# Miniprotein binders against Protein PET54 (PET54), part 7

Target 1, 293 residues: Protein PET54 (PET54), of Saccharomyces cerevisiae (p10834)
Amino acid sequence: MKASSKAIKLVLDHLKSTGRVLGSVESGNSATISEKTASVNKQQQLQEKKPSVLQYRSYNPYLVKEDFLSILPENLYKKRGQFTNELDFQLMKVRDPKYFQFKDQYYLFFNDYNSLTEYIKLTKHSRINKIRVKMTPLAQPLPTLLTKLQRYSKNLYNAFRSSEQYFEGLNEKVDVSGEFTTNQLRSILDSVEEIENKSVLVWNIPTKLRSHDILNYFWFYNIRSSFKIYWDDEMKRNLRFISFENSHDAYRFKRNYHGLLAKELLTLSEKGDAADYSLEMDDSKILIEHLSE

## First folded at step 18 (miniprotein)

Design J2 (from J1 with Q19M)
Fold by OpenDDE base, last read:
Structure J2 (fold): chain B 293 residues (1-293), chain A 102 residues (1-102)
Amino acid sequence: as target 1 above (293 residues)
Amino acid sequence: SDEVRRLLERARFLLYYAMWLIRFAEELADQGDYEEAIRLFNEALEILEKALDLLDQARKKAEELGDPSLAEKIRDEMKEARERLELAEERIQRAEQKLKEK
């Protein structure tokens, strides 16, 4: 437990330290008139580093790296867990940085553009879950994607810690300083996965269950943080974040409460008096996403 | 505009919720509970229609404010919402067909 928090702190502290824009205003002194040699500014066309990121659109939130490996010709006769990956890539599920909701997209980060091109070539006629594969190179600048990933990572980390840190951190700027290395990307994705494994998103927890009541109600879970991200008063719908000290509790929480009626959850809490259940409790299902699934 | 922002946040929330209803209804349909799946797909349709209404209100307000770029982004979100509505309708038809075969 203690070692992981140090690694995350080191990454965050490194992100803080590189903010020195050493704009040395060199005091350009003397006027020497020397010759207008037309240095053809070879604008080295910074060869716009061809995007090494593929975008895949899917309504399926449960795709894993193995699903994208399974469609390679080399894996056609292999079982899950035996897939080879000569074209090394990292998979990212696209989530909303504020609400953590799946955005019907995945990104595949390749080491280079050639690997991306070969992957497209090899998978062009393949299907994932009977759906024809349609992957497109990332149309947006890579820094824009990385900024979104950093915002997601930061907001998720803050949410995992407390409600206060989440809401305060929403207003903080995320500085994307420097070239993102493949190792930095991997480190961010690994840190995200560790938190996602311990975190759930919960729809339709009854409004009567206040954040303090949730800890008492779910006393048999090691809850780290629990708060409402969003509430709709007209539809009486709400989205809550809950984090746990371990992934097993997150998994059990989903398994035990996903698909229950919101009213059934209240009947489990009230051992006492006749709940004035006369309020047409919305027949809404509790929907739970385990963020790593 | 704060009004446009609020409408968009609410519409996006409803879109996310509707997609979770669709996913859960698909899980029920895969378990052979087609009746409950159809009920939840229909609830998702109603929510998607409400989300489209909120997006259209936001679009009109963005146009009134002279922000055509925002209005265009909202039109793109409305297109995505309609694609989700069509998805839910297809899922209902499929579940109804499966219910008739049972």
Scores: ipSAE 0.675, ipTM 0.869, lowest interface PAE 0.7, mean pLDDT 83
Fold by ESMFold2, last read:
Structure J2 (fold): chain B 293 residues (1-293), chain A 102 residues (1-102)
Amino acid sequence: as target 1 above (293 residues)
Amino acid sequence: SDEVRRLLERARFLLYYAMWLIRFAEELADQGDYEEAIRLFNEALEILEKALDLLDQARKKAEELGDPSLAEKIRDEMKEARERLELAEERIQRAEQKLKEK
């Protein structure tokens, strides 16, 4: 007989049982329940408190949480990852709320200030990609950070819907009446990640290609929205937001077109005569940022 | 909307573009395409010089408006922009050296 879901359930039950057995080794039934209840209450209290924020400046937009964990001493890294969540942090890539562009910095959100100061102490002599780390507590007020984060989230949500919602929403007041808690932070980061995964920022799609032309040329992608965020009249450079119905399309769009000469896109699109474009075209490249990267 | 705010916003937009030029040029240099990498680094220099000009205009306007704290913040942004310019120049030198070694 072939393998069945019972074999899979046994493996999953073993993994859960080892976690439950680990708890049972500590205490009897009543004491074990009391200890788990106290641990859950302590974790919930930490999640309902304001995070302590550590700033890291870097030109590298590709850093991930593992880059910040791997610079901890090996013993402490494993200890904190397996048994203690008190020093866990949430990593955020800081982006411009209007242009969604990386701002050359990351925030690390800790449950309390003691965890933040201990991380600084443990990493002060470490390097990320051979650059000595310099971690500093964030100076800006936490309500200001929440406002910027909610502004970013709202603008991104609107851009995902349409150009009209994006531009009309730029001046709308965001609701920041709630407290900035670890749970609220996680919720916001999770919601923007879903949209970021389906979105790209594209530099230098030729301005003669209107949004309809872009949809027609890229018909083999499920484009949800596409519009110019900004155009510089003097430098003749532009930034376009493009979102897709799925993350695979965003990924392959970048893979296929990142670095293409912008004037070659005009040729491939079969739009216009050579006299319309070639005399004014420069050698600008189409550059693409996938927001989930 | 204020003229200083508009100048700063435009400068920051150009700074974002310049950094992506630098990053893509670094990708090309890693692949051994040093000639194209140098071209893109030089474009980044041109963009950064324009961004610095816009920041300097914004700094002058902030001083004329009697806001020295804003002018000082703009000087800090100009320092950061100059660091990006120096980065691009260093990368050009490195790519030119590797190209000559062929």
Scores: ipSAE 0.770, ipTM 0.902, lowest interface PAE 0.8, mean pLDDT 79
Fold by ESMFold2, fold request of step 21:
Structure J2 (fold): chain B 293 residues (1-293), chain A 102 residues (1-102)
Amino acid sequence: as target 1 above (293 residues)
Amino acid sequence: SDEVRRLLERARFLLYYAMWLIRFAEELADQGDYEEAIRLFNEALEILEKALDLLDQARKKAEELGDPSLAEKIRDEMKEARERLELAEERIQRAEQKLKEK
């Protein structure tokens, strides 16, 4: 360990002293090296800078960017193309990366601290849905926040593919090293939205219904993946992830089954003798969240 | 502390479920189905009380392990859970009033 640390230090000292690894094609390597060092410095600077992220806490999971824009003075809001770009932000609904559940909060990502401060000033007395706005700067470094977003995105992508990838991927490293730009953040949010449109979270599908039973009963839907994320044995409650080949199926699945008594689904799935099981099951309801919702 | 982690994970799961019960109950109340809304709000209270018990157990264990930073974070989660419980209680009162008027 001592010898390894000493050897590594000597190699690093050599590389620093030369300043060039390959002298034949300097502009290409210099550009990529400069871009990497600039990205690293940007990451470090974000960790040391004043916050550029606002946290808004709300129990309402249906807020959209327009809800946060409409509370700005009308002249700034309507001139979004010219002045709003300087006050522009990216809205993120915060979800738990393991259960994909809404965490009762939103993040607003601003370009800089001045934009964040101006937004707070302009919205200080505003209300969203009659609730006084309380915007709190988040001290957490941007790379840390983006790592959490990447963790969510990776877990969701894995769940969309299969239960095996989801559970194996829970422990995989998520690396956001390098420069993280607005385009990269937007790209992640767009790809997540695409998957969210095709996915639902379902509470209380009876555990007796195995994956095979679920696929057979819901044969009219193009289900891509379906698996139980969690089960609470004492409370007899569970959460299932179901994804579809298209967003229309996710939408109509929620429309058709949200609020159905869970025991009704069990009796419909087991012809003939399923009535016995409904006598021993409580009145829990199937509750469905369409993730694009 | 594997016990603290398991308690926290279970409590957070139940907190998510309780919020969905509250949201669905609010949908039913908006449709005028106050009796079913009240039933679901009361289920949410039961779930929230269990989640608070689990959080309290986790907080006590974190203090026993000498982790005051973790214990403080758990207290913050308990405060948030109590706010959800107060929300559900207020919604029950509103729905009960509406049921009397109907």
Scores: ipSAE 0.757, ipTM 0.901, lowest interface PAE 0.8, mean pLDDT 78
Fold by ESMFold2, last read:
Structure J2 (fold): chain B 293 residues (1-293), chain A 102 residues (1-102)
Amino acid sequence: as target 1 above (293 residues)
Amino acid sequence: SDEVRRLLERARFLLYYAMWLIRFAEELADQGDYEEAIRLFNEALEILEKALDLLDQARKKAEELGDPSLAEKIRDEMKEARERLELAEERIQRAEQKLKEK
């Protein structure tokens, strides 16, 4: 509507008047010093209670930063460098720190409250994949959220190294001292990305296949570590972590085996013995999540 | 307490698995493989029903132990599980309709 066009212009004017993270647009001129001081006082009062993180709930684990940028007005979205710096946020896919499973949500980390509120206003009526966007400010303090991320990072690094490191590390305390900023968040996300690129989670590899069986059957993959992260004996379902020395192997492992019947893998792996076991197995599928997707 | 933790851990594991069944079934339905998609959606329903049963057992035990914070968290997890069950049921109906039109 015409009101939507007026709202966009009003938001653009608001962006000019708000505090920005990068000083290429903002200046500390003498005329703005007194106004900046007053604005800082109001920001201090609001920042004591104000969130810096938006939560977006979605069952879709494949959303990327572009999905959240493409719903901004095109004139802001396509201004290279300028509005990217001014509306910059860090996207985090929220995963369970123990099982590495997607938790059906994303966090968008903003540099300040004004940027967060501007994003909400700009996207309030937008859709991602035909689903109406609902961005919810997250009340939890940033250090608490970064502690969970650091726990995830530690557990993932340990799993990448070995089963023993992973299980021994589950109860170890995580050092979260220091200042938590957007640069620290970026550093943590960058560091885990290297490991995520080389790692997969695999549902329903038959539990009869031990680690040496896995290495033998997948000999043409450069597997670094492989172990059951959890299993349910009653339901006969399990989750396995497998990491590779390179990201290409993680990618092609998913491409080649995602959706394969678990009994087919067992049949190929155990001559004679698989015949008896395959008669007892259900039609479970091997489901694979590449952590960098 | 250990019983509640064990029940919750199993339920959460099954909830994660059910969501991956649903996602894979949706991929198959998008490719037109409605019969296999329906089979996977139905497996997800079975898994979700088991997860809800485990959550309900954990909630009852948490109430017996006098832990209202834990019981509230379990109720939230049960609500999420019911939403996933409703999703799977909706997807089955849509896939059955598409198969019938075929």
Scores: ipSAE 0.750, ipTM 0.896, lowest interface PAE 0.9, mean pLDDT 78

Design J2 (from J1 with Q19M)
Fold by OpenDDE base, last read:
Structure J2 (fold): chain B 293 residues (1-293), chain A 102 residues (1-102)
Amino acid sequence: as target 1 above (293 residues)
Amino acid sequence: SDEVRRLLERARFLLYYAMWLIRFAEELADQGDYEEAIRLFNEALEILEKALDLLDQARKKAEELGDPSLAEKIRDEMKEARERLELAEERIQRAEQKLKEK
């Protein structure tokens, strides 16, 4: 029990600490003027650096790094789990930083532009899940993407903790350090993945189940947080975030309730007054996204 | 405008929900439940049409407010919504074809 809270705290302390440039504060007075000019020149040199990020647009939310490795010529005759990656890239699934919804995009972060160009060259005629690969170099500035990633990471972390921290944190500024190292990016992605493994998005949970009632109803799950992100009263649709203390509960929750009728969930809750459910929510399916899937 | 913002937020929510319906209907179609898949794809179409209507209302209001940059952004979102409509229509046609082959 105590270890998971410590790991998340360590990840956050790392997210907070990696937001600190591990520049040793050498206390030497004189260097202040040179750092400003070096930062402007580094920002200009960063603008001239050819993008090391590929964008892949897809409606499939379930692509993993292995799908992008499988299309390399070196992997053509290999089984999943035996794929090699000489170009070394990180995969990011693009999600909405507020609603956590998939935005029909992936990013591949390469170490350099040469690795990116080689990957394009090797994969330009390949297909992922029968769809022709169409990857484009990142057209937007890298800092804009990193700002979105930091916002997503922060909002996801806040949601994972509580509704209060999520809603309060939506209005907070995100400090983006101008330079992300590959290690910092990896650390953020690993931290996101750890939370995503423990988190689900749930559509169409009946509105009669209040957040407190959900905790009581799902007493056999170790729920950390549960709250509505958004709702539409006219369409009678709602989106809820639920986090768990472990990934196994998140997986089981999806497996047990995904595709059920919303009314079936209510009949399981109330032994008695099933009568006063307005017929119109009755045919809605509970749709559950496990954020890591 | 707060009204434009509310319309956009609602439209985006509907777009996300419609995509989830499409994904779930695809899962049903992959299981061979083409009838229920077609029903859910049609529900997704109706929701996408409603999202497009809300986006068009937001666009008109942005134009009335003299914000052409916002109106352009909304047109881009409308393009993305139309691409999702085309996706749902394509999925219906595929499911209907498979249902006829069954």
Scores: ipSAE 0.679, ipTM 0.870, lowest interface PAE 0.7, mean pLDDT 82
Fold by ESMFold2, look of step 19:
Structure J2 (fold): chain B 293 residues (1-293), chain A 102 residues (1-102)
Amino acid sequence: as target 1 above (293 residues)
Amino acid sequence: SDEVRRLLERARFLLYYAMWLIRFAEELADQGDYEEAIRLFNEALEILEKALDLLDQARKKAEELGDPSLAEKIRDEMKEARERLELAEERIQRAEQKLKEK
């Protein structure tokens, strides 16, 4: 997922406040205590503030910012830069922090609530892909939203490194009560985007194929990590995370194998060892999501 | 409760998988492979019905534990899952009509 640096800066600005109370002005114990108390209360209030975010529900995981800009009146559309507009917003695809699955929704981050309400007004009769637009202000508090983003980022980074780090990190606390700098948030989001570019989620690779077996069959891909995230015993379905050393391999992996019969993968990978896997195979298809798409 | 969390996690996993089946089936239908698309849409329906059963079990357990806010959240998830089921049913009807016309 590519998160814009503007969204990170806006969230950081809302969570942090400062004052020049000790500049050229005389300081007193009462004034210093009052400023500390006011600072703490302000941070608590910012943590409870609702973000200026629109929620858009869609089953289509391939929407991009242009899809949301093109439904604005043409005079506003033509005059907007990619990063500086009166109604500028940042688009985020919402994914589950544990399974990295698209949650059938997008968030549009606005600079302020007036911009949000103006966008709703200007787009209320618009359509994206013939579906009438239904934009809903997000009721979720900023701290809750930031916690989900940070958990996603941490889980994804751990998965990229190894199965062990992913599973060890699943229940670790994610504390966003601390102050985030713009550089820290930008670095985290850049790292997330880089990892997503190199990662796929794969349904229905036969679970009997160990990591070594996967590396052997896919020898012409530079696979960095591969492990099963989830298995459903009744349905015999699984989800596997696979990351690569480069994004081209992730792209062509999806292109080459999306829709392949899982049984065919067993046959192609090893004739003698394939018989060991046959008791758990059915006519399921390999389904692949490239996280940057 | 751990039981409610377990039921919800499995239901949500099945919902994710069902949506991928629906998306892939739509790709196949767009390519004219209506027979396989219908098979995948029907598989998605079976999985969605299982997910709804798990959500209903979780809702009943939340009510038993005296947590009406959790039960209402689960009802909202069930409503969303039913919308996905209706989507799959409509896609099946569309694909069946297209197959008949071929």
Scores: ipSAE 0.701, ipTM 0.876, lowest interface PAE 1.0, mean pLDDT 76
Fold by OpenDDE base, fold request of step 21:
Structure J2 (fold): chain B 293 residues (1-293), chain A 102 residues (1-102)
Amino acid sequence: as target 1 above (293 residues)
Amino acid sequence: SDEVRRLLERARFLLYYAMWLIRFAEELADQGDYEEAIRLFNEALEILEKALDLLDQARKKAEELGDPSLAEKIRDEMKEARERLELAEERIQRAEQKLKEK
């Protein structure tokens, strides 16, 4: 189904096109001078738009929107899937824009500051997974957060396409068109989620499998892209990105190989020439993060 | 400095890996495999100590270069790394206690 790549391209093309200041065509009708003075004073209160974003710090990378809804008083006696959301917000998991690793943070984007303050009031004494809720209004300017989100989205999109596009795109400037609308934010988050559903981060794939076409080794998966993001040769650790054409392959890949010893992955290939490379087989476990989890 | 940047990138990579080991060790402990969980928590501690050393080297070099603002940012990252070390130590103690009760 070719439809998915068009949506991501549309969002990125929209992010490029919205840099155009929509010049309002002032229709030149001559109506009288007097009422102009009262309207000017309302525009110059660019009220420092009080932050409508909450920050939540957690070492748990698996929190979902439902976990933040479950702590509302209205949901106290409801089961998961029955939660209501009178205070509409968007959840964002904070990941590193370069390494895609979880940064021990979530952001809750509210429509306004009043909704944010009401959420704080309602949840002040609540617990998420036995941990006392400690949420703080965003201390950084919203444009700085949006810049980081755009960088993450762009780098993730490039990684999902190829190694070359990822590494080239790391040096590109991200143009941040000013304030994101709630709809633009939602569209970016939806596009990120679509790619994350098809993408995994893999620790400790054996170095020998780098010389062998990983596509050939994993021929039973529809791999789109696969490359090493980072490595430490002293610690013998490495991080790889793998994307798939579908989310089912990403899920199955994690389920089949997460927690496997790196050496056991090699033995699955070597029905043939176990050449006597007594290379200190990395006794490390393969750790796989599915980015949507 | 390119050297400070390389040290910070390496330290950050190790911090991410250590946190992954901690999470995986917690999953093993929840399954009742406390021995393997303790082993992986200890590996995470060693990696966190190495990350702290690299951050301290980066801090010293930032100070030598006359960038106190960068040195302060690195101190904040070192604080976050120590908080992760304390977390791993708490998890080890909890797993060791459960192993003694088994």
Scores: ipSAE 0.675, ipTM 0.869, lowest interface PAE 0.7, mean pLDDT 83
Fold by ESMFold2, fold request of step 21:
Structure J2 (fold): chain B 293 residues (1-293), chain A 102 residues (1-102)
Amino acid sequence: as target 1 above (293 residues)
Amino acid sequence: SDEVRRLLERARFLLYYAMWLIRFAEELADQGDYEEAIRLFNEALEILEKALDLLDQARKKAEELGDPSLAEKIRDEMKEARERLELAEERIQRAEQKLKEK
């Protein structure tokens, strides 16, 4: 929570000041001390380098790292049983920093450009879920990408705390201290994952249901924060951020309400004053994105 | 300008919604509910048409204000929105064919 966010910030500040990753030494394994020392030094060098970025466009928001590993030639995938540091990458689902919505694309962060070009070559004839892959190097400058990622992280932490912090925080500048490194990227993505697991984006909860009504109706969920991010008066559509105290509630909320007719939620609320307006609602559906899915 | 920014934000909101309509409609079609899937795909088309209109208004305003770099970026967003419209149209045709075969 607050302590988790503070601890992550302190680790990031330490890494930036020293330029080194806090190392650990394996104990009890069969590797030689010399081999372990050389391996750790190589990992530190790779973690402190600027990543090279591939873009993959897909309308499917459910892809995971295994989907991108499984399209490598089987002899490379099987040979190591685990992805090597040379071809290893970190996968990021690209989301709008303000609305948290999936932007129909993924970034793959490689340690260097040679690894990026090798991945392209090895996968150019591959398919993910029967769709021919097209991996394209990202043209966006890394400082711009880091700024967007930091903006996303800040907005998400603020939304998790409250509506007021989210909206007030939209205008605040984001401090970007130095160069974008693979280690810094990993730290940021790990830090937001805890909140993403507990958060959903919900389309079309009826506007008649105020925040108090939502908390009352959904009392069997441990809702942490809930507020409308955006609404369109002409089209009568809205987007709501809801976060929970635990990830199971986020999961079951989506399972229980995704695809429900929005007008049925007014009927279940049993509001007599809303009965006429419930009958006047169109057939819009509640649509839910769990941020960690 | 504030007007261009407001038009773009509204258009992007509608684009996000249209994509979720398309995704849910595809799930319904996979379950064999082709009539409801077609209804949702058609709603997505309506939303995408509105989003394109807003983007076109924003592009014209950006050109009027002498910002060709912004106008070019808006044209790119319009191209992406048209790709989503074509996707929805293709999905409608597939669902209609499946409905005829039943």
Scores: ipSAE 0.781, ipTM 0.909, lowest interface PAE 0.8, mean pLDDT 80

